# VHH binders against Imidazole glycerol phosphate synthase subunit hisH (hisH): the designs that were tried, part 3

Target 1, 214 residues: Imidazole glycerol phosphate synthase subunit hisH (hisH), of Cyanidium caldarium (Red alga) (q9tlq8)
Amino acid sequence: MKNIGIINCGMGNLHSVSNAISNIGFNPVIINASKDLVSFACSALVLPGVGSFDLAIDRLEKKNLIEPVKLWIQEDRPFVGICLGLQLLFEGSDEGSKPGLKIFNGYVSQFKHSLVKKVPHMGWNKLYFNRFNTIDNLVPHYFHYDLQPWAYFVHSYYIEPKDCYTFNTTSLTFYGKQKIVSSISYNNILATQFHPEKSGLFGLFILKRFLSSY

## First folded at step 20 (VHH; from v2 with S104K)

Design v4
Fold by ESMFold2, fold request of step 22:
Structure v4 (fold): chain B 214 residues (1-214), chain A 121 residues (1-121)
Amino acid sequence: as target 1 above (214 residues)
Amino acid sequence: EVQLVESGGGLVQAGGSLRLFCAASGFTFSDHFMAWLRQAPGKRREWVAMINTGGETDYADSVKDRFTISRDNAKNTVSLQMNSLKPEDTAIYFCATEVWFTGKEFYTDYWGQGTQVTVSS
């Protein structure tokens, strides 16, 4: 059974992510410091998150996890970003003033009330998949049966990538008139704006497929 | 800014062949997936074929093995070779960028004005 490191940003969703990882046959371990990555010999790393962009960055800094996480990604080791964890991969956010991890070019923007009526975007919403570049090659099944995947969202900010050619957009979602990049991939990175740990069998399936590939 | 201009449509007998072309401008062509859509009279627009940046292709079941999509990144063009044409292939054909699917619905950011293909018996 492989150890999957779940970064503790001091946020509230560690339990849900740990349960999802356990349910799909892996051993979740909580990462509070760089030494935990070594001592648990983690095969993959999950950056979860809800809440404030700046607070998450500050907590990663306090735990001395900024550089170890960047190094993990630079070494092309398996990585999953969930909700805030997707957003932290970018340069910064309207939510705060701290820089993100700057793995990808782009910015995290607040919803414009001219385009959406309710904030946060909360609840189930459908995903639009590309037939070639899907979440870990899941989508041929969905296209063969014309299935419509749905996932659970709760967020007030969304990513606006600058250079989409440096990573693959794997799904889109529409909330009001706002188009949202709802998932991305690049090398051994899978990152979602939705919460796969709260998205039923679909969410567990994408996590299992991704983590089983390593 | 984005411009997709289709050409090569026309009238053809059933069983015949036709080749459509699309000239693209206003974006970095080699960074985008390209597609063909079509809309028959009285029907919803449907996806026909798609080609990714690496040249991999995929087709709707109704045209598989009869149609071939290809691209030329040096000329910023995409083409659709249509063989063994049937009257039900009669439609306006649109060149498009990336196509995103949810069930039977789809979305694309850009498509052209289209070129008419008419297949007669």
Scores: ipSAE 0.515, ipTM 0.784, lowest interface PAE 1.5, mean pLDDT 88
Fold by OpenDDE, fold request of step 22:
Structure v4 (fold): chain B 214 residues (1-214), chain A 121 residues (1-121)
Amino acid sequence: as target 1 above (214 residues)
Amino acid sequence: EVQLVESGGGLVQAGGSLRLFCAASGFTFSDHFMAWLRQAPGKRREWVAMINTGGETDYADSVKDRFTISRDNAKNTVSLQMNSLKPEDTAIYFCATEVWFTGKEFYTDYWGQGTQVTVSS
């Protein structure tokens, strides 16, 4: 059974993510330091999180996990970012002043009160996908077109990626009048603004499909 | 400013053919998927065809094997060859950028003014 490393930056519900990983047939292991990446022989890494951008960066720095995570991604090893984990992949955030991991070009922006009723965006919401599917895509054609997929969201900020056309797969979601990128699949990276571990069978399916491809 | 300008519409008899054109400007054309939409009188707007940046195509079931979408990145144009036209194909046809789907719903950022296609029986 393949080990999946769940990075513990103290910002997420590790139990829920661990359960999801276990449910789809993998062995979840908690990563608390750089040495853990080597000792557990992880097949993939998951960076979950909810909360402060700067606090998450600070905690990753204190645990000396910033460079190992960047190196992991650079080596084309499978990586999953969830919610805050997605946001941390970018250059920075309106939420804080610290730089992100700068894996993707773009920025994390605050919701505009003129476009949304309440912050945070919390609850189930619809995902929009394009119709072009490859074997490497996370969501089969029947899932994103024939069905109306929903996912669970908990976030107060949203990503504004540059060069979105370079991604293998992207989903959109509308919160109020704000269009948001709700997920990104790019080579060895799966990143979701929603919480797949809380998104029922759909969430588990995309996790399993991605992790099983490696 | 994004601009999509359709042309080529007109009146045609059932079984006939028509080729629509769309001229795009105001964005990096080669970086975007392009699509055709249509709206018949009294009906909701529906997706017809789409072509990605690599030239792969997809079609609505209602037009599959009859319509062909193509693009010319050098000219910033997208075309829709419509063969074996039926009265049911009568609609205003719109050129659009990438289309996103969720079940029976779809979304697109930009579309043109449209061109009228009328197929007589």
Scores: ipSAE 0.616, ipTM 0.813, lowest interface PAE 0.6, mean pLDDT 91
Fold by ESMFold2, fold request of step 22:
Structure v4 (fold): chain B 214 residues (1-214), chain A 121 residues (1-121)
Amino acid sequence: as target 1 above (214 residues)
Amino acid sequence: EVQLVESGGGLVQAGGSLRLFCAASGFTFSDHFMAWLRQAPGKRREWVAMINTGGETDYADSVKDRFTISRDNAKNTVSLQMNSLKPEDTAIYFCATEVWFTGKEFYTDYWGQGTQVTVSS
């Protein structure tokens, strides 16, 4: 059984992510310090999160996890970012003043009421997939059955990449008039703005396909 | 400003062939996937063919083995060779950038003004 490390930023979705990882056949372990990565011999790392950008960075700093997480990604080891965990991969956020992990170029912006009626974006919404840049062979299934994948969103901020060609945009979503990059991939990174752990069988499917490739 | 300009449309007999061209400007062409869409009278726009940056291609079932998409990154052009044309291929054909799908719906950021293809019985 492979151990999947779930970074504890002191945020509220650890149990949901742990349950999802268990349900798809992996052993979730909670990472509170860099030594946990070695002790559990994690095969993949998940950075979850809801809430404040700055608070998450502060919690990672206090746990001495900033550099170990950056090194994990630099070593091209399997990594999943969920919601805030996607946003933390960028340079910073309009929500706060602390720098992000700076894995990718770009910033995180707040929704504008000129484009959307309600903030946060909360609830189920559909995903648009590209037939060449999609999450591990989802393309044949969706085009064969004309399926519309839906995922669960809860966020007030969204990523605005500076260079859309540094990583693969794997899905888009529309909320009001705002186009959202709803998932990305790059090397062994998968990151989603939606919550796969709360998105039913679809969410479990994408996590399982990604984690099973290692 | 992104510009996609189609050409090569016209009237052809059923069973004939036609080649469409698209000239692209205002973006780094070699970094974008490209596609052809079409819209028949009274119908919604549908995708036809697409090609990624490495030259891999994909086609709608209705045109597979009859249409061929290709690109020339040196000239910033994409083309669509249409063979064995049928009356149901009659449509305005649009050049487009990356196409994003949800079921039968799709989205693309940019497409051109289109070029009319009319296939007569």
Scores: ipSAE 0.492, ipTM 0.781, lowest interface PAE 1.8, mean pLDDT 87
Fold by OpenDDE, fold request of step 22:
Structure v4 (fold): chain B 214 residues (1-214), chain A 121 residues (1-121)
Amino acid sequence: as target 1 above (214 residues)
Amino acid sequence: EVQLVESGGGLVQAGGSLRLFCAASGFTFSDHFMAWLRQAPGKRREWVAMINTGGETDYADSVKDRFTISRDNAKNTVSLQMNSLKPEDTAIYFCATEVWFTGKEFYTDYWGQGTQVTVSS
């Protein structure tokens, strides 16, 4: 049984993520410190979270997980960022002043009240995909087009990649009049603004396909 | 400023052929998928074809095996070869950047003003 490390930055529902990982046939292990990465032979890492950007960074720093996570990604090991976990991959956020992991170029921006009815974006929403089933496209054509999957969102900020189309943007979503990048699949990284652990069969499917490829 | 300028439209008889062209500017062409859309009178705009950055192509079922999309990154152009044209192919054809789908609904950031294609019976 492959171990999947779930990084505990205290910002997410670890139980929900753990259950999702377990349901798709992997063994979830909680990563509380850098030593855990050595202790557990993890096949992949998951960084979940909801809430404060700076708080998450601070907690990762206190646990000495910033550099190990960056190294993990740099070594082309599979990495899943969920919601705040996606946002943390960027340079910074309007929510705070701390720098992100700077894995991707760009920033996290706050929703404009002129474009959205209320913040946060919370609930089920549609995903838009391109029609090409490339290696980086984790969702088969028949699945995402015939079933028209929705995903569950809970976030007050959204990512603005500087080179959004140079990355393999996996999906878009519209919240009010705001277009958001709702997922990115780039090399060893799967990053979602939505919560796959709360997105029913689709969410589990995406996680399983990604994690099973390693 | 993104610009997509279509050309090549016209009147053609059923069974005939037509080649549409699109000149793109204002963005890094080679980094984007390109697509063709069309809108018949009184109907909703529909997706016709798309080509990714690697040159792979996809088509709507209604035009598959009749239409061919291609791109020239050196010239920032995308083309649509239309063979075996039918009256139901009559529409304004639009050049567009990458198209995103949710079911039958789609989104694209940019599209041109279009070129009229009329197929007579």
Scores: ipSAE 0.744, ipTM 0.867, lowest interface PAE 0.5, mean pLDDT 91
Fold by OpenDDE, look of step 20:
Structure v4 (fold): chain B 214 residues (1-214), chain A 121 residues (1-121)
Amino acid sequence: as target 1 above (214 residues)
Amino acid sequence: EVQLVESGGGLVQAGGSLRLFCAASGFTFSDHFMAWLRQAPGKRREWVAMINTGGETDYADSVKDRFTISRDNAKNTVSLQMNSLKPEDTAIYFCATEVWFTGKEFYTDYWGQGTQVTVSS
């Protein structure tokens, strides 16, 4: 059974992600240091998170996981970012002052009260997909067009990628009057603003497909 | 400012052919999916075809094997070759940027003023 490393940045959804990984037939292992990656022979990494951008960065730094994660991604090894994990891939955030991992160009922005009624965006919301995501892709066609897929969100900030559509945006979501990139799939990276571990069969399915592709 | 200008529409007999063109400006054309939509009288706007940045194409079932979408990134144009036209193809055809779907609903950021296509029996 393949070990999936779950990076422990102490941001609160570690247990739920671990359960999801187990449910889809993988063995979740908690990564607290770079040595764990070798010790557990991880096939993929998951960076989950809910909460403070800067705090997450600080914790990753203290655990000396910043460079190993960057190297992992650079080596084209499978990587999953969830919620804050997605946001950490960018250059920075309105939430804090620390730099992100800078895997992608762009910033994380706070929701504008002029466009949304309540912050955070919390609960189930619709996903929009393009028609080129087929059953052979990460997101099956029937989830796109037959079932009107929903996912679970908990976030107060959203990503603003530079060259948004060059990142192979997987889905869009509308919160109030704000259009958000709700997921991206770029090379060895799957990153979701929503929580796949809390998004029913759809969420588990995309995790399984992605992780099984490596 | 994003601009999409359609052309090539007209009156054609059933079984005939038309080629629609769309000239795009105001954005990095090569970085975006392009699509065609249409709206028949008294009906809701529907998606017709789409082409991604790599040149892959997809079509609505109603036009599959009859219509062909293509793009020219050097000219910032997208085209729709319509063959074996039917009266039910009569509609205003719109050039659009990326079309995103949720169930039967779809969203797009931009579309043009459209060009009228009329297919007579």
Scores: ipSAE 0.723, ipTM 0.854, lowest interface PAE 0.5, mean pLDDT 91

Design v4
Fold by ESMFold2, fold request of step 22:
Structure v4 (fold): chain B 214 residues (1-214), chain A 121 residues (1-121)
Amino acid sequence: as target 1 above (214 residues)
Amino acid sequence: EVQLVESGGGLVQAGGSLRLFCAASGFTFSDHFMAWLRQAPGKRREWVAMINTGGETDYADSVKDRFTISRDNAKNTVSLQMNSLKPEDTAIYFCATEVWFTGKEFYTDYWGQGTQVTVSS
């Protein structure tokens, strides 16, 4: 059984993510310090997140996890970002003033009332896939049977990539008039704005496919 | 302003061939996937073919092996070679940018005014 490190950078969904990882056949371990990565011999790393952008960065700083997470990604080791964990990969956010991890170029923006009626974007919504850049290996099945995947969202900010060819946009979602990049991939990174741990069998399957391929 | 201008449509006999062209402007063409859509009278618009930035292609089942999409990044053009045409291929053909799918539905940011293709028995 392989150990999957779940970074503790805030309140919220650690138990839901741990349950999802366990349910798909992996051993979840909580990462509170860089030594935990070595002592648990983690095969993959998950950066979940709820709460504010700046608070998450502050907690990672106090735990001395900023550089270990960056090095993990630079070493091309399997990594999953969920909701706030996707956003932290970018340069910064309208939500706060602290820099993000700067793995990708782009910024995290607040929804505009001219484009959306309610904030946060909360609930189930459709995912749109293209046929070339797809979330790991589920999508040929979906195209063959014309299936329509849905995922669970809860967020008040969304990513605006500055340089799209740095990573692959793997899905889009629409909330009001706002087009949202709802998932991305790059090398051994999968990151989603939605919560796969709360998205039923679809969410569990994409996590299992990704984590099994390392 | 993004513009997609189709040309090359016309009347052709069943079994014949046509080549459609699309001239693109107002965006960085080489960074975008391109596609062809079509719409027959009284029918919903359907996806026909798609080509990514590296030249990899994909096709709807109804046109597979008869149609070929290609692109020229130096000239900002995309083309559709249509062979072995059938009366069922009669439609307005639209050049488009990236196509995104959810079930049978699809979305694209931009498409042109279209060019009419009519295939006679």
Scores: ipSAE 0.517, ipTM 0.785, lowest interface PAE 1.4, mean pLDDT 87

## First folded at step 21 (VHH)

Design w2 (from v4 with E105D)
Fold by OpenDDE, fold request of step 22:
Structure w2 (fold): chain B 214 residues (1-214), chain A 121 residues (1-121)
Amino acid sequence: as target 1 above (214 residues)
Amino acid sequence: EVQLVESGGGLVQAGGSLRLFCAASGFTFSDHFMAWLRQAPGKRREWVAMINTGGETDYADSVKDRFTISRDNAKNTVSLQMNSLKPEDTAIYFCATEVWFTGKDFYTDYWGQGTQVTVSS
C-alpha cells in the first residue's frame, strides 16, 4: 500500500483528509518535518488547510517544510493542494503579507462585498468543467452522463492565476457574481479550492484517480 | 475590447455544405479555446463544437462527423465547416471563447452577434 504524506501545517482537519486517503485505498501518514518525507517513502504529498495564509506559511517555515515541498514539486512528484493548500502555491495573498510558495504565478484575492453576499464561501456549490481539462481525464466519460457535479467549499479568498502556461484550469465555480477558479491541474499538481475530502463520492473519486495515476 | 465577428451564414439546401468564419480580436487568441454555439428558433442555445489551444477538437453528438472546427492562430480566426446539413441545423451560429459545462448547462465569457444559417428541405 502506497503512503500518502499529509503535510501538517496546523491548519485544517487532518483527520478528514486522512480518512479520505484511507477510504480510497492509500495509507495516510502525517508529515511534521522534512525528515518525515524521507522516512515514510511517500508516493505523494497532500497540503490541506483552512484558515490564515500567513499562519500557514509561518508554520511551514518553522517546520522547515517550505524548501522540501518546493523540491518535491520540482521533482515532478505528485502533489495535491486543498483549499488553503491551493492558495499557498501562489505568490501571495490579500489575507497576509508573507510570500507564498510561488509555484504558480498569480495572487490570492479577497472577495468583494459588491459581488458576494457573505464571506466565507461555505457549503456545496456547482462545478463547471471544460471537456479538454485533465479533470475530465480523471473522471472518464463524465460528460456522457450529463451529471452536474457539486463540491464543498469553505474559503474567504480566491486565486487569480496570471500565466496560463503554468497551470490548467480544471473547473470554475460561481459564488454570487464572482467567478472563481475552483481547481487546477498542471503536470504533477492537482489543486482544488473545494474540499474533495468533504465532497462525497466525487471528491474521493478525483483524489483516487489522481493518486492512482502515479 | 473582446470582439468576435461571425460570417459565412446563408441559405442552403438539405445535404449541402456551408463554411462559417469568425474573426477574433481584443484578446490573446492563441491562449484560448474557441467554440461554436447555435440557437434555433424557440430553443435554448446549445454548444456545437470546441477546439483547444493544441488543435484538439470536440463536437456535440448532433453534429459529430458532419461538422469540423478549425483555427488559424496567425489570422486569429476560427472556422466551422458544415457538411451534410439538415433542416434541424437551422439556427443562429455564434462564435465563442472556451465553454464550461455543468450538466445540461454551459458558460462562456464571450460570444459574437451570430450568423444565420438556414437549411431548406
Scores: ipSAE 0.727, ipTM 0.858, lowest interface PAE 0.5, mean pLDDT 91
Fold by ESMFold2, fold request of step 22:
Structure w2 (fold): chain B 214 residues (1-214), chain A 121 residues (1-121)
Amino acid sequence: as target 1 above (214 residues)
Amino acid sequence: EVQLVESGGGLVQAGGSLRLFCAASGFTFSDHFMAWLRQAPGKRREWVAMINTGGETDYADSVKDRFTISRDNAKNTVSLQMNSLKPEDTAIYFCATEVWFTGKDFYTDYWGQGTQVTVSS
């Protein structure tokens, strides 16, 4: 059984993510400090989160996890970002004033009520996939059977990538008039705006396929 | 401003061949996947062929082994070689950027005005 490190930013979906990881056959371990990455010999790292951008960054700083997480990614080790965890990979957010982890170029923007009726974007919504992207290798039968995957969203901010739209975008979603990059992949990073831990069999399938390849 | 301009359409007899061209401008062409779509009279628009930035290709089952997509990043062009044409291939053919699928439906940010291909008996 492989240990999957789940970073504790003090945000709400930690329990749900742990349960999902356990349900798909891996051992979730909670990462509260840099030493936990080594002590548990984690094979992959998950950055979850819902809520405040700045608070999550502050908690990572206080736990001395900023540089270890960046190094993990720089070493091309398996990494999953969920919701806020996707957003933290960018340069910054309308939600706050602190810089993100700056793994990707781009910014996190607030939804505009001129484009959408309700904020947050909450509930099930469709995913659109490209046949050449890495997520295609994770869910290939959806193209074979022309299936329409759905995932669960709850967020008030969305990523606007600068460089990863073409090569790294693995799914799109539409909410009102707003096009959303709903997942990205780069090297051994999988990051989703939706919550795979709350997205039924589809969400568990994505996590299992990604984590099982390492 | 993204612009995609198709050319090379026309009338051709069944079993014949035709080569379509698409000239692209207004974006960094080498950074984008490209595709051909088509729309037959009374039918939904469908995906035909696609090519990624590295030259890997994929095709709809109905045209596999008969059509070949290619790209020239130096000239910002994409082409579609269509061989062994059938009357069922009659359609307006559109050049497009990345195609995103949800079931049978798909989305692309940009596509051209199209070029007519008509395959007789």
Scores: ipSAE 0.559, ipTM 0.807, lowest interface PAE 1.3, mean pLDDT 87
Fold by ESMFold2, fold request of step 22:
Structure w2 (fold): chain B 214 residues (1-214), chain A 121 residues (1-121)
Amino acid sequence: as target 1 above (214 residues)
Amino acid sequence: EVQLVESGGGLVQAGGSLRLFCAASGFTFSDHFMAWLRQAPGKRREWVAMINTGGETDYADSVKDRFTISRDNAKNTVSLQMNSLKPEDTAIYFCATEVWFTGKDFYTDYWGQGTQVTVSS
C-alpha cells in the first residue's frame, strides 16, 4: 500500500530493488525528478546503484535531486542506501572527483591488492553485528539462535570503519585482510554495502522490517 | 597506539567480590563501546559484558545479575564489578573495544594484556 521511491541514479539494480520492494508488500515507484516525490507521495526513499560514483552524482544534479534528497534526510524521513547508495552518503570517493552528499564523515576507498586478491568483492560474505547498533531489531533473534547472517556483495570500493563513527556502524565484513563497513544506521537511515535485494530471506527481512516501521 | 591496561585482578574466595579496572588511551574513548572478555585455562575466549557510549549495558548469560560493567568518560576508564564469584569465573579478564558478533564467534579490534582472577572454593 505504501509508495517507496527508488531513485534512478545509475545502472545496475533498479529492477531487482523494485522487485524486492514489491515482494515484501510495498509499491515501488521510480524517481526521476523531485516532482515524482510529491506526485507519488512516497513514504520512504531508496538510493540504489552499482556504477560510477561521479556519474551517479552528475545524474542526481541533472535531475535536481541533490537538495531534495538532502532535505528528505534532514527531515528524518525513512531512507535506504544500497551499495553505491551507501557510498554516496559520504564525503567523496577514490573512484571519482565529485563530492558526495556528505551525510557522514569519511571517504570511499579503493581496495588494495596487498590486502585482497580479487576486485570486485563479489559473492556471499558474513556480517558481524554489534549488539547495540542493530538493523531494525534483527540482531536479538540472531544472537538467540546463534545464527550467522550472510549477505551478497558486489563492489570495487568500500568504506573503512575508521572513517565512520562506531555508533553509526551496524555491521562489519572482512574481505581478505580488509575490514569494511557493511551497513550503517542513523536515525531513519539504513544503508548497506551489500545488496539486501539479492541477499535472500535475510535481505528481504531487513528491508521489510525497516520499511514497515513507518 | 591504542592501549588498554587492566588491573584489579587477584585471588578471592567463592561468594566474594572483585572490581576490575581498565585504563584506555590512544583513541577517543567516548566514541567507542567498551567490553570485557575472559579466557579460562584450556577454553576459548568468551565475551562477558559490553557498554555503549550512552551507558547501556549487555551481559553474557553466565554473568547476568552478578557482574556490572560501567565507564567513566572523564577518566577514560571502564570497570567490571564482579559479585557472587564462582570457581568457574576463574580466568584472565581482558578489557576490549567494541565486540562484533557473527553467530557464536566475535571480533574486536583491541584488547589488553589481561588481569588474572582466581576464585577459590
Scores: ipSAE 0.530, ipTM 0.789, lowest interface PAE 1.4, mean pLDDT 86
Fold by OpenDDE, look of step 21:
Structure w2 (fold): chain B 214 residues (1-214), chain A 121 residues (1-121)
Amino acid sequence: as target 1 above (214 residues)
Amino acid sequence: EVQLVESGGGLVQAGGSLRLFCAASGFTFSDHFMAWLRQAPGKRREWVAMINTGGETDYADSVKDRFTISRDNAKNTVSLQMNSLKPEDTAIYFCATEVWFTGKDFYTDYWGQGTQVTVSS
């Protein structure tokens, strides 16, 4: 059974992610240091998180996981970013002052009060897909077109890629009057603003299909 | 500023053909999927066809095998070849950028003013 490393930055519910990984037939292992990546022979990494951008960066730094994660991604090894994990892939955030992982060009922005009623965006919301931009062609037609896909969100900021479409934006979601990129699939990276581990069969399916591809 | 300008519409008899054109500007055309939409009188706007950056195409069931969408990245144009036209195809046809679906609903960032297509019996 393949080991899936779940990066512990102390910002997410590791239990829920671990359960999701187990449910889809993989073995979740918690990554607390770079040596764990080798020790556990991880096939993929998951970076989950909810909360402070800077705090997550600080914790990753303290654990010396920043460079190993960057290297992992650069080596085209499968990587899943969830919520804050997606945001950390960018250059920085309005939430803090620390630089992100700079995997993608762009910035994490605060919701504008003029466009949304309340922050955070929390709860189930709709995903929009185009006919071709699936999560690496992982989204089945029945989820895509026959059924209205929903996912669970909990976030106070949203990503603004410099060029959303060059990074293979997979889904959009609308919160109030704000259009947000709710997922990206680019090469070896799956990144979601929503929480697939909390998004029912759809979320589990997406994770399984992605992780099974490697 | 994104601009989409449709042309090529007109009156045609059932069974006839038309070719619609759309000239796009104000964005990196080659990086975006393009689509055609249409709206018949008294009906909701519906998706007709889409072409991705790689040239792959998809069609609504109602127009499949009759319509063909194509793009020319060098000219920043997208076209819709409409064959075997039916009165039911009568509508204003809109050129659009990427169309995003959720169930039976869809969203698009930009679309043109449209071009009228009328198919007589």
Scores: ipSAE 0.731, ipTM 0.856, lowest interface PAE 0.5, mean pLDDT 91
Fold by ESMFold2, fold request of step 22:
Structure w2 (fold): chain B 214 residues (1-214), chain A 121 residues (1-121)
Amino acid sequence: as target 1 above (214 residues)
Amino acid sequence: EVQLVESGGGLVQAGGSLRLFCAASGFTFSDHFMAWLRQAPGKRREWVAMINTGGETDYADSVKDRFTISRDNAKNTVSLQMNSLKPEDTAIYFCATEVWFTGKDFYTDYWGQGTQVTVSS
C-alpha cells in the first residue's frame, strides 16, 4: 500500500482528503514537518486547502515546509494541488500580500461582482475538457459516451495564468460570465480548483488514476 | 484584437475536394490549439478537426480519413483539406481556437465569420 502525504497547512479539508485517499486504496499520512516526508517515504504529496492564501503560506513557513514542497516539485515527484493548493502554486493572490510558491507565472484574482451573481462560487458545476490535454487521459470515458462531468467548487478567488506554455490547462468552468481555469497539469503535477475529494465518483476516479500511475 | 479570417469556400460537386484557409492575427498563434467548426442552417455548431501546438491532430468521426487539418506557425495560418465531400458536409465553416467539451456542448474563445461550403449532388 503506498503512502500519500497530505500536507497540513492548517486549512479545513484534511479529513475529507484523507478519506478519499483511503477509499481509492492508498494510505494517507499527514505531513506536519519535513521529517514526515522522509519517515513515511511518501509516493505522492497532496497540498489541500480552503480559505486564506496568506494564512496557508504562514503555516507552511512555520512548519518549515515551503522549501521541501518546492524541492519535491523540482524533483518531478507526484504532486496534487486542491483548491487553495492550486492557487498557492502561483506568484500571489489579490486575497493577500504574501508571495506564493511561484511554481507557475500568474496571479490569483478576486471574482468581480459585475461578472458573477454570488461569491463564493459554491456548489456543483460543469467541467469542459480539451481532447488533447484532459485530466489523466479521461478522453475515452467522456468523449466516447458524451458524458458531462460535474465537480464541487468552493472558492472566492481564481487563477489568472500569465503564460499558458508553461503548463497544460486540462479543464475550464464557467461561473456567471467568468471563465475559470478549473484544472491544470505540468510534468507530474495535477492541480484542481474544484475538490475531487467532494466530487463523488468522478473526483475519486481522477485521484485514483493519477495516483496509480506512480 | 483577435481576428480569424476564413477563405476558400464555395460550391463543389459531391465527391470533390476543397481546401479552406484561415489567417490569424492579434494573438500568439504558436501558443494556441486551432480548430475548424461547422454549422449547417438550423443545426447546432459542431467541431470538425483540431490541431495542437505540436502538430498533433484529431477529427470528428464523420470527417475522419476525408479531412486533414494543418497549420503554418510561421505564417499564422491553419488550413483544412476536404476530400470526398458529401452533401452532408454543406455548412458554414469556422476557424477557431481551442475547443473545450462538456457532453455534447463545447466552447471556444474565438471563431471567425466563417466561409460557406456547399456540396451539391
Scores: ipSAE 0.501, ipTM 0.787, lowest interface PAE 1.6, mean pLDDT 88

